# Designs tried in a protein design chat: VH-VL binders against q9usg8r228to453. Part 1

Scores and structures below are computed, not measured.

Target 1, 226 residues: q9usg8r228to453
Amino acid sequence: IPESAEWMNHLLEKVWPLINPEMFSSVADQIEDVMQASIPSFVENVRVASLDQGSHPVRVVSIRSLPSGEASESFSEKQASEAEHKDEPEQQRKQFYNFELCLAYHAKPVEDATSTSARASNLHLRIVFYPGIKGTVGFPLPIWVEIKGFVARIRFRCELMPEVPFLKNVTFSLMGLPELNVSAVPVAEGGVNIFGLPLISKFVNDAISAAANEYVSPKSMTIDLS
Below, numbering starts at 1 at the first letter of every chain, in headers, positions and changes, except where a header shows other numbers; antibody chains aren't numbered by Kabat.
F, E and O stand for the ipSAE by ESMFold2-Fast, ESMFold2 and OpenDDE, each averaged over both directions (binder to target, target to binder). V2 = 0.75 x the mean of E and O + 0.25 x the DockQ between their complexes.
Where letters were taken out, [cut] stands.

## First folded at step 1 (VH-VL)

Design e2
Fold by OpenDDE, look of step 4:
Structure e2 (fold): chain C 226 residues (1-226), chain A 125 residues (1-125), chain B 107 residues (1-107)
Amino acid sequence: as target 1 above (226 residues)
Amino acid sequence: EVQLVESGGGLVKPGGSLRLSCAASGFTFSNAWMSWVRQAPGKGLEWVGHIKSKTDAGTTDYAAPVKGRFTISRDDSKNTLYLQMNSLKTEDTAVYYCTTEGYDFWSGYDYFDYWGQGTLVTVSS
Amino acid sequence: SYELTQPLSVSVALGQTARITCGGNNIGSKSVHWYQQKPGQAPVLVIYYDSDRPSGIPERFSGSNSGNTATLTISRAQAGDEADYYCQVWDSSSDYVFGGGTKLTVL
């Protein structure tokens, strides 16, 4: 429903800059883990120093309710599931709410690319590379990674309960790998000569994609809110 | 086996009313989202509207051309879907299909997995 | 309003491969479904979620979707494949949207 997306986006515009970046720490950790697992031989280590959402919000492109039936891949499985619950009293049946959310992000053009504050208005990662052979830490190379854009489609299954907060658990899954566009910018001019920015951008893009792949259908994540 | 059987089609004058029925069998009807899709003679398919299951609030949505004139309802005790058509126009002339809305939670958007054979509605003076 | 564009007709020789396209703005970000309709019959779902096949649909039927074009591919075309084919998506602004349909002729 377009009207629903509109008010949600208005709310996001107000709330987005108020969000504590620490809320994304788990995402940052996952990206770091993937990066560390895939670092080139000439890199001793890589760290995600921070993930910050900036002040420019993601947008809800669309939201819609889905049937609340049990997740099934086939009609026969769906029918079987329905048959299993047929004899259960309505009051004893688990209640679910399913919906699909499409999110999009587009970075705001920065007037002054040399301004850290201007760049911080957009979603970004701060990454530190440690060049050298394993066990020999060289000079750290700080890299600013700007998220230029992404589009993601996510499905949610919420198990409802009568007690506050009315959610027992939430399962979510990505409907395909999100489209992602990232750009690496050196924090210090001296670091640009060691790693090509396109290579770093690709590395980060691949890492984020790999991390996201862990949640792509038919894979999913369930969070217990009880 | 899933079966959908439409009925109620016929000839009606412009401005008139008609009620279509769809008898469903072979699946748990009460849990299914149901849609109407129509096809004018020699033309393509056009979504008319749908009704959600009672568990999903039983709400309805309609295509713009029929909004305010058509009403979709269901009787789960009879496994029957209805389409009440009021203020009929000549452009409403079509075969009307009853369809189930299939979905897989882990897959993409909803689709129409089962179709009836349709019932013809002719609006003519 | 969101619109889907299909060619009016496609011809294929018996035993050859037919390709029917469905164009839409950034359709690759949507899930596309395909229906077959033979003359005087109701539509039948042949592809859902871009490339998945319902039970009973031959492996000769396949689908792909990227960019601005979805494609239904019918390999080893048979006389029985002669029909109208419709693509379909869901859009937040237009709800359920069908293409105009493509008539496939098997020569």
Scores: ipSAE 0.251, ipTM 0.724, lowest interface PAE 1.8, mean pLDDT 88
Fold by ESMFold2, look of step 4:
Structure e2 (fold): chain C 226 residues (1-226), chain A 125 residues (1-125), chain B 107 residues (1-107)
Amino acid sequence: as target 1 above (226 residues)
Amino acid sequence: EVQLVESGGGLVKPGGSLRLSCAASGFTFSNAWMSWVRQAPGKGLEWVGHIKSKTDAGTTDYAAPVKGRFTISRDDSKNTLYLQMNSLKTEDTAVYYCTTEGYDFWSGYDYFDYWGQGTLVTVSS
Amino acid sequence: SYELTQPLSVSVALGQTARITCGGNNIGSKSVHWYQQKPGQAPVLVIYYDSDRPSGIPERFSGSNSGNTATLTISRAQAGDEADYYCQVWDSSSDYVFGGGTKLTVL
């Protein structure tokens, strides 16, 4: 591990458990939408009840600053920005900081897979399947899906501003589809789900990958922090 | 398709002046950063300077050997880039290429994606 | 001032793999771009951002960059690949910096 990333990993270790899981609700909704579009006819519905980061943080494997200019925008984004600021002085400039992160996650082994508290320490989703005829209410079947690991390369473009927190917009994009390993785990209620778990794991893996594909370069997302 | 056509090269005596033009087409010229890159006969490539888009204040930057002697300008209504060269020296003898700077969403302007065929400037007594 | 170093020449047998190096202090932290220039012609971008190919450049052209060395790799070398090759970076102290160029000869 490079020394330059170690400080960030120490901060992640301290703040990761403090993040409110509801901050990931839009990601959970996207995964749910993909799943709902793909459910077979013998399933009435599927929902993502929660996405929870747990207490075991992601790790920064590497960080690399990227070249940046006074205006690091695409031609289409530059043209839109020019239209929005057409009455501004010619001397106005935006300040950007661009960088690339490689992130890795690996779930810690859990001896008692039925324990809710042990399972909650890793990144996971709570998924509810509703078996039944489409258009009727099926009986809920809760499944825990654990993220066993992932590797992602992400580029960030940060627009700076003079006011606290000194960030106005953050744009990010994935550099290729992340490597992803998920597994469904037994429900603590003692249901017999062992025989269906590999199919559920593949279904969820494919849904997460499809949702992530909406952020793979050249696609991006911008978050306004101002 | 992107086209860049340089003109105005020729023979000039040391201390003289010359103005190069580059006619551009196939892209939105007013939003582009434009560069001049030169190559002395039998030698490698050397950046001369660039001019930014209007949104980036239309500012110019120059390589040290030409600063104060060369002036880059643009006419967005004519899609034309200019290089005014004053106080020419024999070491300014080169083929001068008009280039666009490649725009990367993440890094800005970092490389030269489209090149003209160049125009030869010879500074000799 | 930031400097890039290239070998003056590289030879490759027809159909074999050529490797052209570009040396620079911590060049692995920079984005490296490569240009091909055939005799009497303007340069043409063949690799940008270490390893990306512009449209129209064959898959035979690839690039890598780590540590103090970036490498342009040309697989299945053809007679038409015979040219001068330049690496280039942007540097905050020196702006746009080119290597001295490498003449590739295909035997």
Scores: ipSAE 0.000, ipTM 0.467, lowest interface PAE 11.6, mean pLDDT 80

## First folded at step 8 (VH-VL)

Design v4
Fold by ESMFold2, look of step 9:
Structure v4 (fold): chain C 226 residues (1-226), chain A 123 residues (1-123), chain B 108 residues (1-108)
Amino acid sequence: as target 1 above (226 residues)
Amino acid sequence: EVQLVQSGAEVKKPGSSVKVSCKASGGTFSDYWISWVRQAPGQGLEWMGGISPDSGTANYAQKFQGRVTITADKSTSTAYMELSSLRSEDTAVYYCARESYDFWTGTDYMDVWGKGTTVTVSS
Amino acid sequence: SSELTQDPAVSVALGQTVRITCQGDSLKWYDASWYQQKPGQAPILVIYYKNNRPSGIPDRFSGSSSGNTASLTITGAQAEDEADYYCNSWDSEGNHVVFGGGTKLTVL
């Protein structure tokens, strides 16, 4: 059932720039691992030097509550679970609450297209390519990569407990692969060949998508908060 | 086995209202959403709205917003759909259906249907 | 009135294979479910989550999806399969349930 997201977006405008970028280091490392696994032979190495959220927040497009779900992944498993609990009070069987969020991001237009400080207000990655033959020392080629936009739909399953903080764990899963628009930016790191920027953008886009795919339904991740 | 038992056929005049009931038997009620779907003679299925019995929160199709009210009573395991300002085009079979949800697959589907309640609107 | 598009009618010879399709933008996010309805009866669920069959549904029924299209396939169609078939999903915003217009299957 849909819920309003307006208040949450107002809160995000205040909180988003205060988040420590180091909270994203695990995500950056995962993207780096995917990139390193798919690097072509004419590139010696690739690294994600940083991932910074900037000051322009993600937006919550929609929130909706979902029915209390079974832990099963099939109709027959739901039927077996329901039969097992037919004599129990409903409150004793129900321990989960489920929600869906739709998140969207859209980079703010930058008035000074050549300024790295102006571009830093948008979500971005700093990536270093080391061109050269694999297994030898390559020269660093720093690339500024801007997330132009994304759309992601995420389902959450919250398990409650009676003790403070009342939230035992949260499981999340992506509904389909996120829509993602990424571009290598011709500023800040200087000296890049402009015709190669679309190829770099595609490589980074594919790497981020591959990392995200590890969380696409029926895959999930559970965070223990107890 | 879970069943949804609906109230009997209704004949109504234009401008009046109708309230159809849907009682769940042989299973749990509050864990599932209840949807209302109608079908005019010779036509397809049309979703009207649904309710979460646990929270009491209802969601309505835009076409019916302002004319339909969906409620649930957990103590009797019964959902209700009330449609007001009836017109002859509201003549249809009205179904209730139980919505199942599976987090692991991220799917919603209507696994149990009532037999339907025929509502006829004529002067 | 529906965001999901189905052909209104399809015919199949007895024992042959038929596909019923459902198209909509929301299907890139939300999988379709499929319902069979025979005259004078309530719909029944035949396929959910891509290719899952509820208990009691014959294995000649299968489902698939690609992009914005979901398909219901009946392999070796039987006379008893003559019915109306509806796809169902959420709208693009995830706010409302939507049904396709339905496909009348005739078994020749």
Scores: ipSAE 0.182, ipTM 0.666, lowest interface PAE 5.7, mean pLDDT 81
Fold by OpenDDE, look of step 9:
Structure v4 (fold): chain C 226 residues (1-226), chain A 123 residues (1-123), chain B 108 residues (1-108)
Amino acid sequence: as target 1 above (226 residues)
Amino acid sequence: EVQLVQSGAEVKKPGSSVKVSCKASGGTFSDYWISWVRQAPGQGLEWMGGISPDSGTANYAQKFQGRVTITADKSTSTAYMELSSLRSEDTAVYYCARESYDFWTGTDYMDVWGKGTTVTVSS
Amino acid sequence: SSELTQDPAVSVALGQTVRITCQGDSLKWYDASWYQQKPGQAPILVIYYKNNRPSGIPDRFSGSSSGNTASLTITGAQAEDEADYYCNSWDSEGNHVVFGGGTKLTVL
């Protein structure tokens, strides 16, 4: 529904910069955990210093309602559910609202790649690599990871209740891995331009993808709003 | 057993409109989407659009946007597809189908189909 | 809107295995469902979500997916399997339902 998407996008434009980056701390932690579990041999440790959404918002590309009622994992389960609830009044049935969002993010072009402020306008991760052989820690290498773009499709299941806030639980799941485009840049002006290091970019991309994979269907996350 | 019963065959003139009905029986109606799919003679399946009877929200294929109207009546468990400005190319079998969704799997499928309604557009 | 593509026709010998493939960008995001249609009949759902079969569908029907492709496999094709097969999914934007062009399966 284009109109609904526009409305949401207008809201996001206003709210996005106001969001405290700390709200994404759990996501940052998950990414860090994945990175630490898959660090290259030449890296002793990796840390996510920060995840910041910047001021440029994600965009809702589309929103679509999905069938309501009881969601099931299989055709057989759905049939069974229908049979069990055939005689139950509608009022006694759990009510669900299902919908899908398509989100897209495109970073604003940065005129000066060396400008931290300019880069900070976009969604980014600050990562610190500690090079070295196991047991030895070298000098930390701060890396700026710019999210150039992503596309994600997310399905939501809202469990409705008659009491405020009318939402009991919200479950969401990613429909496949998001398309992700990331760029890693060394923060240090005198540092080795790792833009040419496909390995680091790949590592970061893989880590983010792996983290995202924890929410890809049939996996899901449920948030209790009651 | 859930069944979708469609209205009978129609013969229409070019420029006219046709309204096909699809009545659901044997199960819930509001919890599913009803999609309309047509098939011209010797051709493949073509999705036209669908409706959520519960919300009343309808979605249309771009090809039919502005020419097709899909509605649903929850009280009678009946969905309708109206196609206007009929052309000879609209000669086809029109199917209604129950569109099911599995949240956890992310899958969407049409598990129940009507028998189809033949619409013939001829001068 | 993205399209799903299928080979228009395939043949299989009786008792042999055949794979019908559907290709499209949307299949990266969404699973395909498969439908069998015999002449003069409505389509029948045969596979949904990777390898799930509705009740009444023989176990010789199986589904798989890889990248931007989905496949329906019939292991041990029977004469009654001669039909048109359609894949179905969402378009790349997830806004519309789309069908493949269909594959006519001939059992030899």
Scores: ipSAE 0.391, ipTM 0.775, lowest interface PAE 1.6, mean pLDDT 88

## First folded at step 9 (VH-VL)

Design w5
Fold by ESMFold2, look of step 9:
Structure w5 (fold): chain C 226 residues (1-226), chain A 123 residues (1-123), chain B 108 residues (1-108)
Amino acid sequence: as target 1 above (226 residues)
Amino acid sequence: EVQLVQSGAEVKKPGSSVKVSCKASGGTFSDYWISWVRQAPGQGLEWMGEISPDSGTANYAQKFQGRVTITADKSTSTAYMELSSLRSEDTAVYYCARESYDFWTGTDYMDVWGKGTTVTVSS
Amino acid sequence: SSELTQDPAVSVALGQTVRITCQGDSLKWYDASWYQQKPGQAPILVIYYKNNRPSGIPDRFSGSSSGNTASLTITGAQAEDEADYYCNSWDSEGNHYVFGGGTKLTVL
């Protein structure tokens, strides 16, 4: 990896386990919404009980600098912007810093498949299915879903400003759907057929992919930091 | 409108170096990245590297790392590509191209090309 | 490390439709752009961002993509469309641009 990515990986190693998992609640809610829209008729409900990043961080594989000034706008936007801003003070024109990250995640091997402590170090979701069988309305079926790996490519557009903190907005967008591999295991002993786990894994994989698709270019999300 | 004007043809001996220029006219030079692309006789296009004139950041294809140096001079609106340790297989037409970028669509493309500079390496 | 693969040659009868394909893993994430090159001339951009045409490119040129494959389609091919066509995309693994090997289009 280039030296520019190595400092980010060192930082991620330190901060990743310190992140409060509740900061991912919006992502968990979105995945839950997708799953609820697609559950089969014999399942009454599904919940994402938690999304926990664990202690094993994502890795920055590469960082790419992108055009940052007025040239980072489309050709049509640049021509319109030049006409609109002819008489404006130069300090009022926006400045951007644009870059792309390629992120990879690989779950650490789990030596004991039944060890919850070892599995908790990896990125995972706790999902609860509620079967639609009559008389079992209060029967929760907890499933542990481990993210075995993913590869994502994300472009960032940082809008700069002259006043502290010098960073006004961050916009991000995914370059295509991330590659994603998930694995489901039951949390509770018994009560689940091991042959159903591949179906659950596919269902969750598809739900995460559908949630991610809402951020695939040209779609984006902007976070106001000012 | 932007145009890229390249330096004239060069004839070089093996082991020497060549420096090709690419002058932008009719546009804002420092706002765009410049790619260098070569084409050997009868062969396809081969990307060599790029530069941001504003930051001076250059990026090179692995095949050419250690032999290629790409620079830019904002005051003259000119990019340069220098290829060292020339071999006969470096005989090619060398193009510069302007890169355009659109964050909202996530697209990159080369919208303006120079006419090319023929470099011949012969003993 | 990623490559873009094109068929080396394709033929089309005058007025008929032809499709030129480009395949590579980078195309799963980065849209292809397409360049036309006639003998002795510099390449020109004909398609970018899926199906956008620069000013001056006829609307008989269109682009599409599916999975790791991008396609350039010429509907109603004309004699002047006879040229070499190259696809191009970013490769994040190699941190560089990649061109396909080129496709020579012959208009019969």
Scores: ipSAE 0.500, ipTM 0.771, lowest interface PAE 2.6, mean pLDDT 82
Fold by OpenDDE, look of step 11:
Structure w5 (fold): chain C 226 residues (1-226), chain A 123 residues (1-123), chain B 108 residues (1-108)
Amino acid sequence: as target 1 above (226 residues)
Amino acid sequence: EVQLVQSGAEVKKPGSSVKVSCKASGGTFSDYWISWVRQAPGQGLEWMGEISPDSGTANYAQKFQGRVTITADKSTSTAYMELSSLRSEDTAVYYCARESYDFWTGTDYMDVWGKGTTVTVSS
Amino acid sequence: SSELTQDPAVSVALGQTVRITCQGDSLKWYDASWYQQKPGQAPILVIYYKNNRPSGIPDRFSGSSSGNTASLTITGAQAEDEADYYCNSWDSEGNHYVFGGGTKLTVL
């Protein structure tokens, strides 16, 4: 529905830069955990220094309402549910609102890659690699990871309640692994590109993908808003 | 058992409109979306649009946008598809189908179909 | 709008296995459902969500997916399986249903 997406996008344009990056701390932690679990042999440790959304917002490509009925995993369960609830007054049924969002992000082209401010306008991840040979701790290597783009489809199930805020909980699930394009750039104060940028990019991409995989259908996450 | 009962065959003139009905029986109506699908003689299935009887929200295929109107009456558990400005190319069997949805798997499918309504457009 | 493509016709010998494939970009995001249609009849759902069969559908029908493809497999084709088969899914934007062009299966 173009109209719905448009107003959402307008809202996002205004609200996006106002969002406290700390809101993404949990996501950053998850990425860090995955990275740490998959550290290459030549790296002693990896840390996510920050995840910042920048000022350039994600875009809602589409929004679609889904049926409110009790989604059952099986045809038989649906039939059973229909049979069981046939006689129940509508008032006693848990009410759900289901919808699907398609989100897309495209980084704003940065003319000067050396400009930190220009890069900061886009969604980015700062990570620090600690190179380590057995028994030695190397100097930290800061890496700037620019999110060039992603596309994600997310389904939401909202459990409604009559009390404010009218949402008891929200369950979301990713419809497939998001498409992700990342680019890693060393924050070189004169540092030797010790690590091939492609390898770092791949490592980060894989880590984010692995983190995202925990929420890919049929997996889901529920947030209690009560 | 859930069934979708469609209205009878229609013969229409070019430029006229046709309204086909689809009545659900044997189950809940409001909890499921209803799709309309047509099939021209010797051709494949073509999705036309859908409606949520509960919300009244309807979505249409781009091809039929502005020419098709899908409505639903919850009180009678009946969905309607109206196609205007009929052409000979609109000669087809029109099906209604119930859309089932599984949130956890992200799956949508049409599990119950009407028997179809033949619409013939001829001068 | 994203399209789903199918081979227009396939043949299988009685008792043999046949695979009907559906291809489209949207299949990366959404699973396909499969419908059987015999002449003069309404379509019947035969497979949904990977390899789920509605009640009444024989176990010789199975589904699979890989990448941007979905497949319907009939293991041990019977004469009654001669029909048109359609895949269905959402488009890439998730706004519209889309059908494949259909595959006519002939049982020899």
Scores: ipSAE 0.092, ipTM 0.694, lowest interface PAE 3.0, mean pLDDT 87

## First folded at step 12 (VH-VL)

Design y1
Fold by OpenDDE, look of step 17:
Structure y1 (fold): chain C 226 residues (1-226), chain A 123 residues (1-123), chain B 108 residues (1-108)
Amino acid sequence: as target 1 above (226 residues)
Amino acid sequence: EVQLVQSGAEVKKPGSSVKVSCKASGGTFSDYWISWVRQAPGQGLEWMGGISPDSGTANYAQKFQGRVTITADKSTSTAYMELSSLRSEDTAVYYCARESYDFWTGTDYMDVWGKGTTVTVSS
Amino acid sequence: SSELTQDPAVSVALGQTVRITCQGDSLKWYDASWYQQKPGQAPILVIYYKNNRPSGIPDRFSGSSSGNTASLTITGAQAEDEADYYCNSWDSEGDHYVFGGGTKLTVL
């Protein structure tokens, strides 16, 4: 790992547990929406109770700067743009900072799977299923979904401005769907595993992937920071 | 039209260093990465490293780490590749290439190439 | 670092179609670009981002990708297409470019 990634990881280790899980509420909502849209026939409803990052951080595997030039969808457009701005001073052009991050997460092994505190050290999703099976209707089934691991590559484009905070907006895009491994376990209070854990895991994995797909290149999201 | 003009052929002794230049003309320089790629006689293309002239950040292939230095001068729109501790195996044509990139598609490619600089290492 | 592999040599009859394939783990994450090189010349970009062609590249050149593979296809090979073809992409770590070993295309 480059030195730049190393110090970033050290910082991340310290900051990660301090992050308010509420910051992930939007992500949780998106996952919930996708799950609700694709619930199995034997499920009446599904909710995301919480998404919590735990204390074990994601890691930056790599970081690299990208060209700062203006993005173009075609070779010809790029050439045209370059021709138009070739004589313009850099100060008169929009300035961008582009970079790519590769993130990886691997859950810390938990010695006692029954320990909520131990499980909470890892990134996890709490989901509540409302089964539609005869005799089980109306009884929520809480499920603990542990994120075992993921790998994602994300490109960022920051539009710079001379005024504080020096960032006008940030655009990000996923380079392909992240690799994701999740494991679902029933919460003790829910007793009976009515649903096959592999099925639930797949369901959640598919939902997260579907949600992520909205940001996969050539799709992107821009956040205005001005 | 953007062109990359490279310095002339070099003949070097083992253990010496060579510095090849690559001057960009006809377009912007600082907005694009410049890569260095070499090709030994009868062999394939080998990426050595690249630099962002704008930031001054350079990346190197692991094989050349510590032996290659890539620099850029924005004022002259020129990139440089210096290879030290030359060996006979370093005999090759060295190319500079402009890296273009499309943020929206996540695409990177080398769209403009220099004509190459032949470096011969012989005792 | 990850490696890109391609067949060292392929042949195609004049006017026929040939596909050159590049394989590597990094291709799962990154698109490949393809370069044509004729003897004594610098490489020329022929395909980038799936099936995009730079200006001046004939439409008989096309690109595709699937899984951990990328392919360059020449539909209706011409004599002038005889050359070495290289695929290129980032490695799995995303900080180094990697070239395939090259494929020598012979037009018969």
Scores: ipSAE 0.142, ipTM 0.696, lowest interface PAE 2.7, mean pLDDT 87
Fold by ESMFold2, look of step 17:
Structure y1 (fold): chain C 226 residues (1-226), chain A 123 residues (1-123), chain B 108 residues (1-108)
Amino acid sequence: as target 1 above (226 residues)
Amino acid sequence: EVQLVQSGAEVKKPGSSVKVSCKASGGTFSDYWISWVRQAPGQGLEWMGGISPDSGTANYAQKFQGRVTITADKSTSTAYMELSSLRSEDTAVYYCARESYDFWTGTDYMDVWGKGTTVTVSS
Amino acid sequence: SSELTQDPAVSVALGQTVRITCQGDSLKWYDASWYQQKPGQAPILVIYYKNNRPSGIPDRFSGSSSGNTASLTITGAQAEDEADYYCNSWDSEGDHYVFGGGTKLTVL
């Protein structure tokens, strides 16, 4: 199997619209938590009502294999790991498969900029702001946030095992903060001040970036699949 | 200490082939990729290709596709680079280097280099 | 668009600061590594991942990147720093590594 990304992109065109948006609920919750921690004093609350992938898929720009045998947090730890493997039979050492993905997303233009139904084909969030003093009843202000694009580079370290499903752990890390472009768009009648939309876009962009920062190298996350 | 020991200098005629060896000692051969880099007299470094000894998978620079073959023998901890249909322009020093990576920082680099093998192509 | 471009030569007065640049489209996706080579010797790694130095490389060597450009900076250049310097990066379009053309540093 070639390491070309073209076959993966053809699969993604078919699979992307079939994904249940509820699979992204934990990501939505993380973004919501960051927003709630940073809301200004004249806002009572903020919520992420939904995160939906739409039907326009992410694109795999590249996939490449990486050398096996590296589990170091630093150059010195890598050298120590090499020394520890010197005398062991290769069969008894942990087996890893390491690879890197580069992903890009670009939203498709829509004909009607005010129609949320037409924009639903792109990756988006629905955000609700509640202006007012903390602890009182806020007035709901729904905002549609479209992801215009992002670029992310992600490394995966897969620990293999001989038993089904042959994959014990997956560790991933972001190689720098993803480049991210978001925009807020009108949702309701005209009750939204158009001058506030760039400020809302920046607030959401910063919140997504802060959530992503928890996974930027040298930080990582490990998922146990065994 | 990890060392890469390359085979000796070679003199070849145009149209022939050359096979350069690179033996790893003092380290684990199958865990790391091996790259081949050449340098013609007075010229810069030119990446030719590399191999993963664990999988046997090789990558080649587009310039050398069809002329270069890179292989590895895990039992002897030795990588090989064979360049066919030699031309006078292939006169160069040929280096092998161990590729490394740092999963956490995202930079790949070549941390151990052989001393180089001089290949001279003359009629 | 897979080419890495370096100026062929730069000069610096002893003790002054010099910047060697490397430019190419692949650098917006992948970090550059930097190698020093003296005549008759194999190259030596001097900078990896933005600004990391291997053991034995002086702290006067530093790296940076912006957009499609990576830079190697030598602050307080010494006579021993006179060498050829190469950047190297992955090229996803060609599915292989590529070196820049090299920069000859002269310390005056």
Scores: ipSAE 0.143, ipTM 0.635, lowest interface PAE 6.2, mean pLDDT 80

